# VHH binders against Radiation response metalloprotease IrrE (irrE): the designs that were tried, part 5

Target 1, 256 residues: Radiation response metalloprotease IrrE (irrE), of Deinococcus deserti (c1cz84)
Amino acid sequence: PTALAAAKARMRELAASYGAGLPGRDTHSLMHGLDGITLTFMPMGQRDGAYDPEHHVILINSQVRPERQRFTLAHEISHALLLGDDDLLSDLHDEYEGDRLEQVIETLCNVGAAALLMPAELIDDLLTRFGPTGRALAELARRADVSATSALYALAERTAPPVIYAVCALSRQEDEGEGGGAKELTVRASSASAGVKYSLSAGTPVPDDHPAALALDTRLPLAQDSYVPFRSGRRMPAYVDAFPERQRVLVSFALP

## First folded at step 4 (VHH; framework vhh_gocatamig_d2)

Design s50 (from b1 with Y101R)
Fold by ESMFold2-Fast, scan of step 4:
Structure s50 (fold): chain B 256 residues (1-256), chain A 120 residues (1-120)
Amino acid sequence: as target 1 above (256 residues)
Amino acid sequence: EVQLVESGGGLVQPGGSLTLSCAASGFTFSSYALAWYRQAPGKKRELVAGITSGGSTVYMDSVKGRFTISRDNAKNSVYLQMNSLRAEDTAVYYCAREVTRTYSGGTDYWGQGTLVTVSS
């Protein structure tokens, strides 16, 4: 394991330990384990939140959606947990500095937030029940009350078989008078399981005859042998599981 | 590579005003919280004011209502407007970059400091 992998594992342990003592994962319940820390909502411009250990305050931007506020709260709690772990903090300062240290700490706090909101036991139960599928992705997002994008990264990390997950949705302009274009199905987010060296980039178009497009059009789940539609135009054979939900389709590509 | 350059220090009478500026270079300015610390002779360095990337601020109790911290992301600069200055505000003032957006932990770069003397 790399130093980063070890730090991520420790961050997940801190999040799991903190989460085990909580009555739930709603905003009020998330704060239950932090005695003496005040939660304050206020306008924060471009920033989602901040943790101020000197004044014992967690600040959350009042002008973002409630779902994002909750993930941001879990992220700021992770900053507090990391700061309280002398060994981890010392290891990070020994290994990294400057911009790299900041990037690593932000990465770790996102790992902690995801672990807090989507416990390993929940993910593993869903993978056991549904397999590495678009349905498992949909169930994770629903049960944990998180975005599909947050869920797919967490699911991919715990998935053992070689799989690429993707969230696909139609392009749409709010106001057609502003030059609303043709509705095109594109990849909005993607993540692959460990060991998979292939990536499906955001913005990649999905052909109209692909299982993902057909599932969205019919509003019915579709699973069949097909391909991964890489941006380059390359078509890698894969077993495709496409699960439509609302205005999007959640897809898994099981690789040979 | 990372550089923080303070300016604006000087001698001022009690009750006067002074504006400190800190010009930053060598990093993605908008990603970091920045802070002003001060150190008086024979005392430890203390946090005066801090500002997150989103503009949220924190102040030491003795300067609340007198000092205002602000930032200009387009100019990669952070400022400290000091009003109603007192003799006890006399110190070397340091611009600092916070590793995270936390105010008191993980300061990784310091400017050279600028002297502020409040004396009659």
Scores: ipSAE 0.000, ipTM 0.145, lowest interface PAE 14.4, mean pLDDT 83

Design s52 (from b1 with Y101I)
Fold by ESMFold2-Fast, scan of step 4:
Structure s52 (fold): chain B 256 residues (1-256), chain A 120 residues (1-120)
Amino acid sequence: as target 1 above (256 residues)
Amino acid sequence: EVQLVESGGGLVQPGGSLTLSCAASGFTFSSYALAWYRQAPGKKRELVAGITSGGSTVYMDSVKGRFTISRDNAKNSVYLQMNSLRAEDTAVYYCAREVTITYSGGTDYWGQGTLVTVSS
């Protein structure tokens, strides 16, 4: 494996070990394994949170949604776990420097956060029950109490068949005026399973005749042969599973 | 009976400095985080700086490097040192007590405020 893949695997091990000792995954339970570290919620402007090892404090922005606060807490806990692993930290400093090192550490802490909030066992159980579908994505987000975007990245990493997952939602298309603009369905986030070389970029429009658009319009789940609507206009054949939920549709594109 | 009393506000010219003080009473000061907020005319109240019970600090981006928050537990006081003041810093500044607990936070007590005017 690559150095990054090895580091991610080690980060998942740290998160799993930490999580195994916890009574749950709510905010109080997440802090249970950290001796001598205090948690403080306060407004932080554009920042989500911070871990201050010198003062043994985790800070979380009080002005963001609760699910985002909880993911941020798991992310800051992952910083603490990473700093406590001398071998991993040494390996990272040997491989990376400067801005790239900072980026890799942030990536690893997001991996740790996802592993802590969405254990492999939970993802695997959902994939066994629902398959690699929009429904599995919806259930993961609900049961783990995380954003659909966080759930789709975690689900994609554990999906074995070639699949592209996407979260699609309506956006205003023409007018910036009050309440009068047309709405267009666009991709908000996407991630593909290992080995898939294709990407579905954020902002990609989804045609009105696509199963994802129809599922959102009717509020009924739809699964049928159709295509991946790439931004380029290319239409790659795929089995589409579209699951509408609230103001969005959660989609899987199973590739041949 | 929790009280927070601010002082040190006033008129200062652009580029000048001011130190705000907040004297606290009625609670175990060292156990709480404290913060400075400000509210300019016609705008929402916003966090300027905060300091935890352990001494960790947080700052609004527009004041970082110019303002410094500190505390003195022996005097039950928190301070905001403001340097390189700009017209945009003109506001009523409020001292606030922040609740720091495992699952939530938020401001539970406010001072009366002290006016800072940056003008020629």
Scores: ipSAE 0.000, ipTM 0.345, lowest interface PAE 10.4, mean pLDDT 86

Design s53 (from b1 with T102F)
Fold by ESMFold2-Fast, scan of step 4:
Structure s53 (fold): chain B 256 residues (1-256), chain A 120 residues (1-120)
Amino acid sequence: as target 1 above (256 residues)
Amino acid sequence: EVQLVESGGGLVQPGGSLTLSCAASGFTFSSYALAWYRQAPGKKRELVAGITSGGSTVYMDSVKGRFTISRDNAKNSVYLQMNSLRAEDTAVYYCAREVTYFYSGGTDYWGQGTLVTVSS
């Protein structure tokens, strides 16, 4: 495997080991394994949080939504776990430097955060119960109390069959929230299971007659043979499972 | 060169007041969050109060209502007004600049500290 793949695997091991000792995954429980480190909420402008090992503090932006604060806490805990693993830290500094090192470490800490909040056992249980479906994606986000986008990446990584997952929502043409501009259904985020060579880009329009659009319009789950609506206009046959929730639809495309 | 210089520490009686000042130089002050930390003898350093570039504030529970953090961008300064001081407020107080590093996170520059003693 690549150096990055090995580092990600090690990060997941660190997160799983840390998580096994915790009483839960709420904010207080997440801090249980970190002796001598204080958690403080502070307005932090555009940054979500930070870990300062010299002064034993984790800072979380107080002006971000609660579920994002919790993911950020898990991310900062992952920084602490990575710093405590001499072998991993040494390997990273040997392989990367400068901006690339920063990018890789941020990626690893997001991997660690996801593993802390969405343990492999939880994901595998949901895949057993619901299959690789939009419903499994919805249940993962709900049970782990994370964003649909975070759940989507974690679910895709543990999905064995060839599947593309997507979060689709109505777009806005103006910065007016629920008002302004024409509303169009577009892909907001997507991730594919291992071995799938196809990419469904953020911003891709979803046709009005697609199952994903129909499920959102009716607010009823819909599963049927249809297609993946690639940005290029290519329509690859797929079994589509669309699960509407609030102003979005969570979709899985099971490939042949 | 980034520099943070604290002043205003000293000896004060319980129930008294002190104002700490931190003069910053070497960076675009208005773009950064600033914070006050403190460290009592034999204890870990802890965040007391923080203020964002936009002026939003956060406080440790034990100082809420007693301490007020403020900033003056024209003077490149951040302040900590401390009222109703208690013996447990005795510590070295540090001014800090807040940013995100790739793995150290939080604070990237510290002042040298100023001692606050609350005693008879």
Scores: ipSAE 0.005, ipTM 0.162, lowest interface PAE 11.4, mean pLDDT 84

Design s54 (from b1 with T102W)
Fold by ESMFold2-Fast, scan of step 4:
Structure s54 (fold): chain B 256 residues (1-256), chain A 120 residues (1-120)
Amino acid sequence: as target 1 above (256 residues)
Amino acid sequence: EVQLVESGGGLVQPGGSLTLSCAASGFTFSSYALAWYRQAPGKKRELVAGITSGGSTVYMDSVKGRFTISRDNAKNSVYLQMNSLRAEDTAVYYCAREVTYWYSGGTDYWGQGTLVTVSS
């Protein structure tokens, strides 16, 4: 494997080991395994958070939405776990330097955060119960209390059949003083399971006659043979499972 | 009663330095985080720097490397050392106490403010 793939695997191991000892994944429970490190919430402007090893504190921006705060906390905990692993740190310093090293560490801490908040066991249980569906995506986001986008990437990584997942929502543009604008259903985020060579780009419009648009319009789940609506206009056959929730629709495209 | 009193503001030329002080009273100073905010004419109040009870610091990107926040628990004071001052640093600077115990924390007390003017 590549050095980055090995580092990601080690980071997932650190997160899994840390998580196994926790009573839960709420904010208080996440801190339970860290001896001598305190959690402090305060305004941080444009910064989401920080880990300060010198003062043994994790800082979280109090002005950010709750689900982002929890992800940021898991990210900063991952920094603490990474700093405590001498072998991983040594490997990273041997391979990377300067800004690239910093970028790799941030990537690893995002991997650790996702692994901590969405354990493999939870994802596998949901895939067993619901299959690779829009409903599985909705349940993962709900049970892990994370954004649909975060859940989508984690679910795709552990999905074995060839599937493309997407979060679609109505787009709106407002003019000064009017507050009015056109609404169009577009892809907000998408990720494919391993081995799928096709991608669905953010911003891709979803046709009004597509099952995803129909499910959102009717507010009822819809599953049927249809197609992946690529931005190019190409229509690849797929079994579409669309699960509407609030002002969005969570979609899976199962490929042959 | 909680009080935060700023001092040290004034007129300084671009590239100059200034130290702001905030004297606190009416609470257990060592147990709280404190912060400096600023508000320029016609703009929103923004966080400049913060310091936790343990000494961890937070800075706005545009002041990082130029400003240093510090605290002296024995004197119940927090300081903002401002170096390499620029015209855009011109604002009223406010000392603030931060509630940090829980995820819904935020500023609960403000000082009166001290004016910093950077011009030539």
Scores: ipSAE 0.309, ipTM 0.742, lowest interface PAE 3.1, mean pLDDT 88

Design s55 (from b1 with T102Y)
Fold by ESMFold2-Fast, scan of step 4:
Structure s55 (fold): chain B 256 residues (1-256), chain A 120 residues (1-120)
Amino acid sequence: as target 1 above (256 residues)
Amino acid sequence: EVQLVESGGGLVQPGGSLTLSCAASGFTFSSYALAWYRQAPGKKRELVAGITSGGSTVYMDSVKGRFTISRDNAKNSVYLQMNSLRAEDTAVYYCAREVTYYYSGGTDYWGQGTLVTVSS
């Protein structure tokens, strides 16, 4: 495999090993395996968190949602795990430098965070039970207590059939002179299973007559043959499974 | 009982420096995180820098490399050294005490603020 694929595999191993020793995946439980490291919550502005090895502290932004705080904690724990693995750290410094090294480390820590909070066993069980569907996405986010976006990326990685997952929600045009704004259903996040060469970009409008829009409007799950609404206007045939939840709809597009 | 008193604000030209001080009283200073916030006219109050009881620091992206937060537990004081000041740094700067509760945190006390004006 590539150096990056090997590093990701090693990061998943580190996360799985760390997770196996924990009593759970709540905030307190996540810290159980780290001796001598303090967890501190405080406002951090636009930053989600930081690991400060000099002061033996993990900082988490107190002003973001609890599930985001927990993902950030898992990300910062992954930094600590990576720094403790001399072979992985050495391999990364041999292959990368400068900004690229920093980007790769951040990517690996996100991989570690996802692996820690959404173990492969959990994802595989949900895929077996529900298939690659909007409902599987909803159940993963709920059971792992993570954002739909985090769940979407993890689910896509473990999905074998060619599928595009999307989180769609009503948005409004931000306009200084207009308090009401215009509301439109748009893609907030999307990820495709391995081998799928198509992408559905964030911000893509979803037509009013699409199953995803209908499911949100009716508040009822809807599964039927339809299409992927690419931003270009192209309509690729797909089996659409749309699961409405709160103010959003979780969608899978099963490709031919 | 808890008091936070800021000082050190004033008028300075772009590229200049200022040191803000916050004197705390009425609590065990060494046990708390402290932070500096700022509020420009017509804008919401935003975090500039924070420092934990252990000395770890956080900074807003636009001030990294220019501002330094520090604390002196013996003097019950927290400081904000501001270098390479810009017009957009003009604001009332507030000292704040940060608390952690149930693995969450928030501000529970504010100072009255000190005005920093960066203008030529």
Scores: ipSAE 0.161, ipTM 0.636, lowest interface PAE 4.9, mean pLDDT 87

Design s56 (from b1 with T102L)
Fold by ESMFold2-Fast, scan of step 4:
Structure s56 (fold): chain B 256 residues (1-256), chain A 120 residues (1-120)
Amino acid sequence: as target 1 above (256 residues)
Amino acid sequence: EVQLVESGGGLVQPGGSLTLSCAASGFTFSSYALAWYRQAPGKKRELVAGITSGGSTVYMDSVKGRFTISRDNAKNSVYLQMNSLRAEDTAVYYCAREVTYLYSGGTDYWGQGTLVTVSS
């Protein structure tokens, strides 16, 4: 019902249409549908990338990780797709101005990037197979070759039951990195399915006796009745599915 | 074969301006991206600005709005116009040729560097 929701839906349609014509989702395949646009990798400092419509060039920072490069490429492709859709562009200019318009366009291009790399059909298949679980999150990140954080937001958008997803990791002991005494399992990223009014903020500590902490410590998946460990100290009952992978644990909290 | 020669460095007061030039030879200049890097004593070399063969530019956040990179394909040269110079801009500045691939990119040739000192 909102103008932003309609714009997001249109952006997903543009991404799905573009993606349907591609042989794959690797870097070369992603560029296959863009005629006259050059892809250039070069150092860009702290910037991830840019689309320059005047010179018909997409720039990607050569010094960031490959999965981040590919998400950035999909984001810049989404800029090109949006600029080519007269109706969407007209609707956006009718509704937004100035800095707000720029912010909305960036949001839409992130939506387009996620839709390109993680098609609705892939997400729905994984939710059917594994349910709204930490394992579904791990499989989505692996199959789409994206970060767990990117997969988490996309999975939450398509999850119908009330679920909170989280990526949790131990704080590392770094001489020059993290200041202070961070030595606990904490939430690194979180997103909730539509209609869930609760949020689990980044930096929230996860207690040592929580299934997520136990799964990481034992390296074994755990699924059981437990709670959402809100930063306030509140403990909301939830069915917790914790899936350890590498140095992190991917968690779903299924709410009543 | 490939050669990059920097010039224009020197001593300048805070708030002043300098223009660095890089003269290239030994390759088809118009086909390559070029960049300026800098390295201050005790610090890692960092990208300052880059320009693609087509003219797209990229800048380090701390120099955006103060520095401008440009190229002249007829003269096989790339330039860095530096305005509103600060003490933290003091470094050896390097011209570099950038190569691009389908999955990556990087620097394959470096100039010898030119010293920029911002001090009163």
Scores: ipSAE 0.024, ipTM 0.535, lowest interface PAE 6.8, mean pLDDT 87

Design s57 (from b1 with T102G)
Fold by ESMFold2-Fast, scan of step 4:
Parts: C-alpha cells; structure tokens; sequence
Structure s57 (fold): chain B 256 residues (1-256), chain A 120 residues (1-120)
C-alpha cells in the first residue's frame, strides 16, 4: 500500500480502539475516553473547531448546526489520537513536510472522524440487513446522525459489489417554458465502491421518468431494473434502488 | 450584576497599533471564556478573537498574526493587542462573555463597545 493508505488504516485502528471503550457516539459519550481534555463551545467564525494540545482543550464552534459540531468533535478527537501515536506521527514526518504534512494530517483526522461516528460494524450490519441500497444509506445517516453525503462515502468504501451511490435533490430551473420556472432533480453527491471505473458527477440531471424521480414524486421507495443517467447521456444498465426521504432521494445503482 | 467595560479605542493611522482592554466585574472571571467582536458600519457583528478560561485562543483569519488576545485573571481583564492596523479594521469593538449550555455555547453578556477608527 501507499504511505497514505497505511496511515489511513492506522487512523481507522486508532478510532476503532477509542470507540470500543465508549458507551455511545453522542457528544457526551465521545468525550468519555479523553482524560484531562476539556470541551469548550464558543463562536469561532468560519472555523469549525480546533484541538489545543498545550491547554488540553477541544474547541467547537457554537454557531454551526449540531450534526456539524458532532463531526467536528470527532475530527478534533482524531487529532488528539494521532498526536498520541508516536509511530504514526514519526512516519508522517518522515514522508511529508510543511503544507503537505498539514494537509495529510487533516485528511487523516477526517478519516478518523468518519470511522469513529460510522464504525465498520455498523456499516457491515446495515449492508447485511438491507444490501447495498438507498435504504442502507438512509439508515446509516440516521443511526450515525451524520449527513447523507458523509454516510454515502463511508458506505461506498465498505461495499464489495460494484455499486454507485447517489444523493439526489430538487434544484430550481428558472424561466423554463412560458408557464414559469420548475424544479429539476439533480445529483448532489455520489461515490462508487472499489473497482468501479465510472463516476456520476454532481449536477447531473435525473430524467423525470427515472425510478429516482418517480420515488421522490410518489414518496414511496422504488426498486427496479433501469439505468445510471450519466451526464454524457449514456444510459448504463443497473438495478436501481431509490429511497425518498424529506426533500431528497437516496439511490444505489447496482452494476453488472 | 455582571459588567464588561471596554477601553482603549481611538483614532490611529494605518500600520499603527492599539490595545483594547475589558474590565470585568460581578462574576468569577477565571471560570469563563471571553471574546472580542467587532461591527463595522453597515456590517454584521463578527468574532475577532476568543480566549478560554484555560488560555486557548481562536482568531478570525483576517487578523491572525496581527492581533493577540490575552487575559489577566488577577486583574479580571481581557485584552486585544492590535498591530498593523488597516482601514478595514475600523469598527466598534465589543467585549463578550461566553457560556456553555449543555453541548452548545453562547454569549450572555456584552460590553458597551469602544470605537476604533483607522484613517489618515
């Protein structure tokens, strides 16, 4: 593996070890494994949070949404875990320096945050119960109390069959036709399982007759043979599972 | 009665320096985080710098490296040292006390404000 892949694997191990000792993944439970570190909420402007090892404090921006605060807390805990692992820290300093080192550390702490909030066991249980489906994506986001986009990336990484996941939502299309504007369904985020060579880009329109659009319109889950609606216009055959939730639809495209 | 009283504002030339002070009374100063906010004419109030009870600091990106927040628990005071001042720093500066409620935090007391004008 690459040095980055090895570092990510080690970060996931640190997060799993820390998480195993916790009573849960709510804010109070997340802090349970940290001795001598205080959690402080305060306005931080455009910053989400910070870990200050000198004063043993984790700072979280008080003026952002609760789910964002929780992810930021897991991210800052990951900074503390990484700093406590002398071998990992030494390996990183041997391989990287300056701005690149800082960028890699931030990437690793995002990996740690996702692993802490969405443990492999949770993802694997949901994949066993629901399969690689839009419902599995919805359940992961709900149970882990994370954004659909965060859940999508984590689910794709642990999905073995060739699958493309997508979060689709309505966008406003102004001045279309004489009757006025209309909302169009577009891809907001997408990620594919390992080995899939295809990508579904953000902004890709989803046709009105597609299962994803029909599921959102009817507010009922829909699963059937259909296609991946690539931006290029190509229609690749796929088994589509579309799960509507709120103002969006969570979709999986199972590939041949 | 909780009071936060700012001082040190005034007129300075671009590139100059100014130190703002905030004297606190009516509470156990050492137990609270404090912050400096500013509001320029026609703009929304924004965080400039904050400091926890333990001394951790946070800064707005545009002032990082130019401004320094500090506290003196023996004097019940928080300070904002402002260096390399720019016209864009012109604003009323407010001292504020931060409190934590459950898993969130908020500002519960504000000072009266002190005007800083950066012009030639």
Amino acid sequence: as target 1 above (256 residues)
Amino acid sequence: EVQLVESGGGLVQPGGSLTLSCAASGFTFSSYALAWYRQAPGKKRELVAGITSGGSTVYMDSVKGRFTISRDNAKNSVYLQMNSLRAEDTAVYYCAREVTYGYSGGTDYWGQGTLVTVSS
Scores: ipSAE 0.371, ipTM 0.716, lowest interface PAE 2.6, mean pLDDT 88

Design s58 (from b1 with T102D)
Fold by ESMFold2-Fast, scan of step 4:
Structure s58 (fold): chain B 256 residues (1-256), chain A 120 residues (1-120)
Amino acid sequence: as target 1 above (256 residues)
Amino acid sequence: EVQLVESGGGLVQPGGSLTLSCAASGFTFSSYALAWYRQAPGKKRELVAGITSGGSTVYMDSVKGRFTISRDNAKNSVYLQMNSLRAEDTAVYYCAREVTYDYSGGTDYWGQGTLVTVSS
């Protein structure tokens, strides 16, 4: 394993240990494991949050969506957990320096946030119940109260069969610089299960006749043989499970 | 009666410095977070810098390293030291009190604003 993979595993272990002692994963419950650290909400511009160890405070941007606030809180808690683990911190300082060290720490805190909000047991239960489907992705995002994008990455990591997950949504009229003046369905985020080398890029247009587009248009789930609509125009055969939710569609592409 | 009164605005050349002050009254100053916002003509009001009751600070990316927010609880005042001023820093600057309630927060009181003009 790489040094980064080992650090991520340790971060997941720290998050799982912290989470096991909590009564829940709502904002109030997340703070119960932190002795002497205060939570403060305030406007922070384009910053989501910060952990200030000198003043023992976690700052969360009051002007972002509640889903994002909870993820940011879990991220800042992960900073506190990482800083408290002498062995992990020592290993990181041995391997990385300067801006690269800061970048790796941010990556690890995102890993910790995801692990804290979406425990392995929750993901495995949903995969057992719904299979590697768009519905499983929707249920994970709903039950963990996280963005579909955050849920997608976590679900992909624990999915054993070869699957590509995608979150697809229409361009907003206020985002006229993206897709011109017409609403078009595009991939907003995608991640593949372990061992799948194929990538479905953000920004990839989804054709109007695709099951994902039809599911969103009808507001009804669709599951059928179809294809992965790669940006290159390549159409790889796949079993497509498309689950519409709000103004988006959550899709799984089961590969042969 | 909560009051926030700004002072220190004015005309300055690019590269210059200004210190803004905000005098607060009518509440327990040391218990609240305070912030500086700015609004340029035709633009939305944006956060420039904030400081918690405990002294933690927040800065907008474009001012980080150039501006410093500080507070003096004995004087019920919050300050914004602005260095290396640029034309794009031209705006009306507002002092604000930040409140937290049930894991949410927002601004509940604003000062009248003080104009900062950076021009050659």
Scores: ipSAE 0.347, ipTM 0.742, lowest interface PAE 3.1, mean pLDDT 88

Design s59 (from b1 with T102P)
Fold by ESMFold2-Fast, scan of step 4:
Structure s59 (fold): chain B 256 residues (1-256), chain A 120 residues (1-120)
Amino acid sequence: as target 1 above (256 residues)
Amino acid sequence: EVQLVESGGGLVQPGGSLTLSCAASGFTFSSYALAWYRQAPGKKRELVAGITSGGSTVYMDSVKGRFTISRDNAKNSVYLQMNSLRAEDTAVYYCAREVTYPYSGGTDYWGQGTLVTVSS
């Protein structure tokens, strides 16, 4: 594997080991495995959180949503776990420098956070029960108490059949102050299973007659043969499973 | 009862420095986190820097490396050292007391503010 793939695998091992000792994945339970490190909530402006190893403190922004706070906590715990692994740190310093090293560490801490909050066995159990569907994506986000986008990337990584997942939501028209405007359904995030070289780019419009748009409009799940609506206008045949939730629709495109 | 009194604001040229001070009274200073916020005309009040009772610090991205927050528990004071000042730093600066509970937090008291004007 690449150096980055090896580092990600090691980070997942650290997260799995830490998680195995915890009574749960709520905020209090996540701190249970950390000796000598305190958790402090306070306003942090634009920052979601920080780990201060000198003072043994994890800081979390008190003014963001609870699910975001929990992901941020798992991210900061991953920083602490990574800093405690001399071999991983040594390998990273051998391969990367400066801003690139900082980027890789942040990427690894996001990998650790996702692994801690969405263990492989949880994802595999959901895929066994619901298949690679918009509903499986919704269930993962709910059970792990994470954003649909976070769940999307984790689910795609563990999906074996060729599938593209997408989170689609209504966009606001630009002239908000002059009447609030109409909303257009667009792709907000997308990820494909292993071996699939395609995904929907963010901002891609979803046609009004597409199953995803119909599911959101009716607020009823819809599954049928249709297509992947690529931004280029290309239409790849797919079995579409669209699951509406709040102001969004969670979609899977099962490919030939 | 609880009072936060800011001082040290004024007019300074771009690239200059100022130190803001906040004198606190009416509470056990060492037990609380404190923060500096700022508000420019027509903008919302935003966090500039914070310091916990234990000494951990937080900074807004645009002031990192330029501003330093510190505290002196013996003097019941918190300070904001501002270096390499920019026109964009022009604002009323407020000292604030932060309540930190296990798994929650928020601001409960504000000073009256001190004006910082960075002008070329």
Scores: ipSAE 0.308, ipTM 0.702, lowest interface PAE 3.0, mean pLDDT 88

Design s6 (from b1 with K64Q)
Fold by ESMFold2-Fast, scan of step 4:
Structure s6 (fold): chain B 256 residues (1-256), chain A 120 residues (1-120)
Amino acid sequence: as target 1 above (256 residues)
Amino acid sequence: EVQLVESGGGLVQPGGSLTLSCAASGFTFSSYALAWYRQAPGKKRELVAGITSGGSTVYMDSVQGRFTISRDNAKNSVYLQMNSLRAEDTAVYYCAREVTYTYSGGTDYWGQGTLVTVSS
């Protein structure tokens, strides 16, 4: 394995060990394993949060959505866990320096946050019950109380068949004026299972007759043979599973 | 009653310095976080700096290294020391009290604002 893959595996172990001792995954429960550290909610502008070791406090931006606050808390807890693991810190300092080291640490803390909020056992259970579907994605986001985007990346990583997952939602066309504009269905986020060489870019339009658009319009789940709507206009055949929820649709594209 | 009263605003030339003060009354000052926000003409109100009851500070990226927030619990006051002022810093500056013990808290009281104009 690469040094980064080994560090990610170690970070997942730290998160799993920490999580096993917790009474739950709400904000107060997440803090249960950290004695002497205070949780404080503050407006933080463009920053989501910070761990301040000098004052023994975790700061979370009060002006972002609750699910993002919880992910940020798990991220800052992962910083504390990482700082407590001498072997991992030593390995990282041996391999990386400067901006690269900071970037790798941030990546590891995101890995730790996802592992803490979405344990492998939960993801594997949902994949067993629902398969690699839009419904599995919706269930993961709901049960873990995380954003669909966070759930999408975690689900894709543990999905074995060749699948592309996507979160699609209506967007306003900004270049027609701030006060006016048409709304169109576009891809907001996407991730593919290991070994899939194709990507579905954020901002890609979804045609009105696509299963994803029909599911959102009718508010009913829809699963059928259709295609992946690449930005280039290419239509790759896929089995599409579309699950509408609120103002979005969660989609899986099962590839041949 | 809770009151936050700003002072120290004015006209200053680019590169100059200014200190804003916020005098608080009507609550246990030492138990709360305080913040400075600003609103430029035609823009929404944005966070400039914040300070927790324990002394942790938060800064907007564009002011970090130039502005310093501090508090004096004995005087029930919070301060914003502004150095190396730029035309882009021109705004009405607001003092705010922050509720920090709940994820849905945020700002619960605002001052009336003090105008800072950076122009030659």
Scores: ipSAE 0.282, ipTM 0.720, lowest interface PAE 3.0, mean pLDDT 88

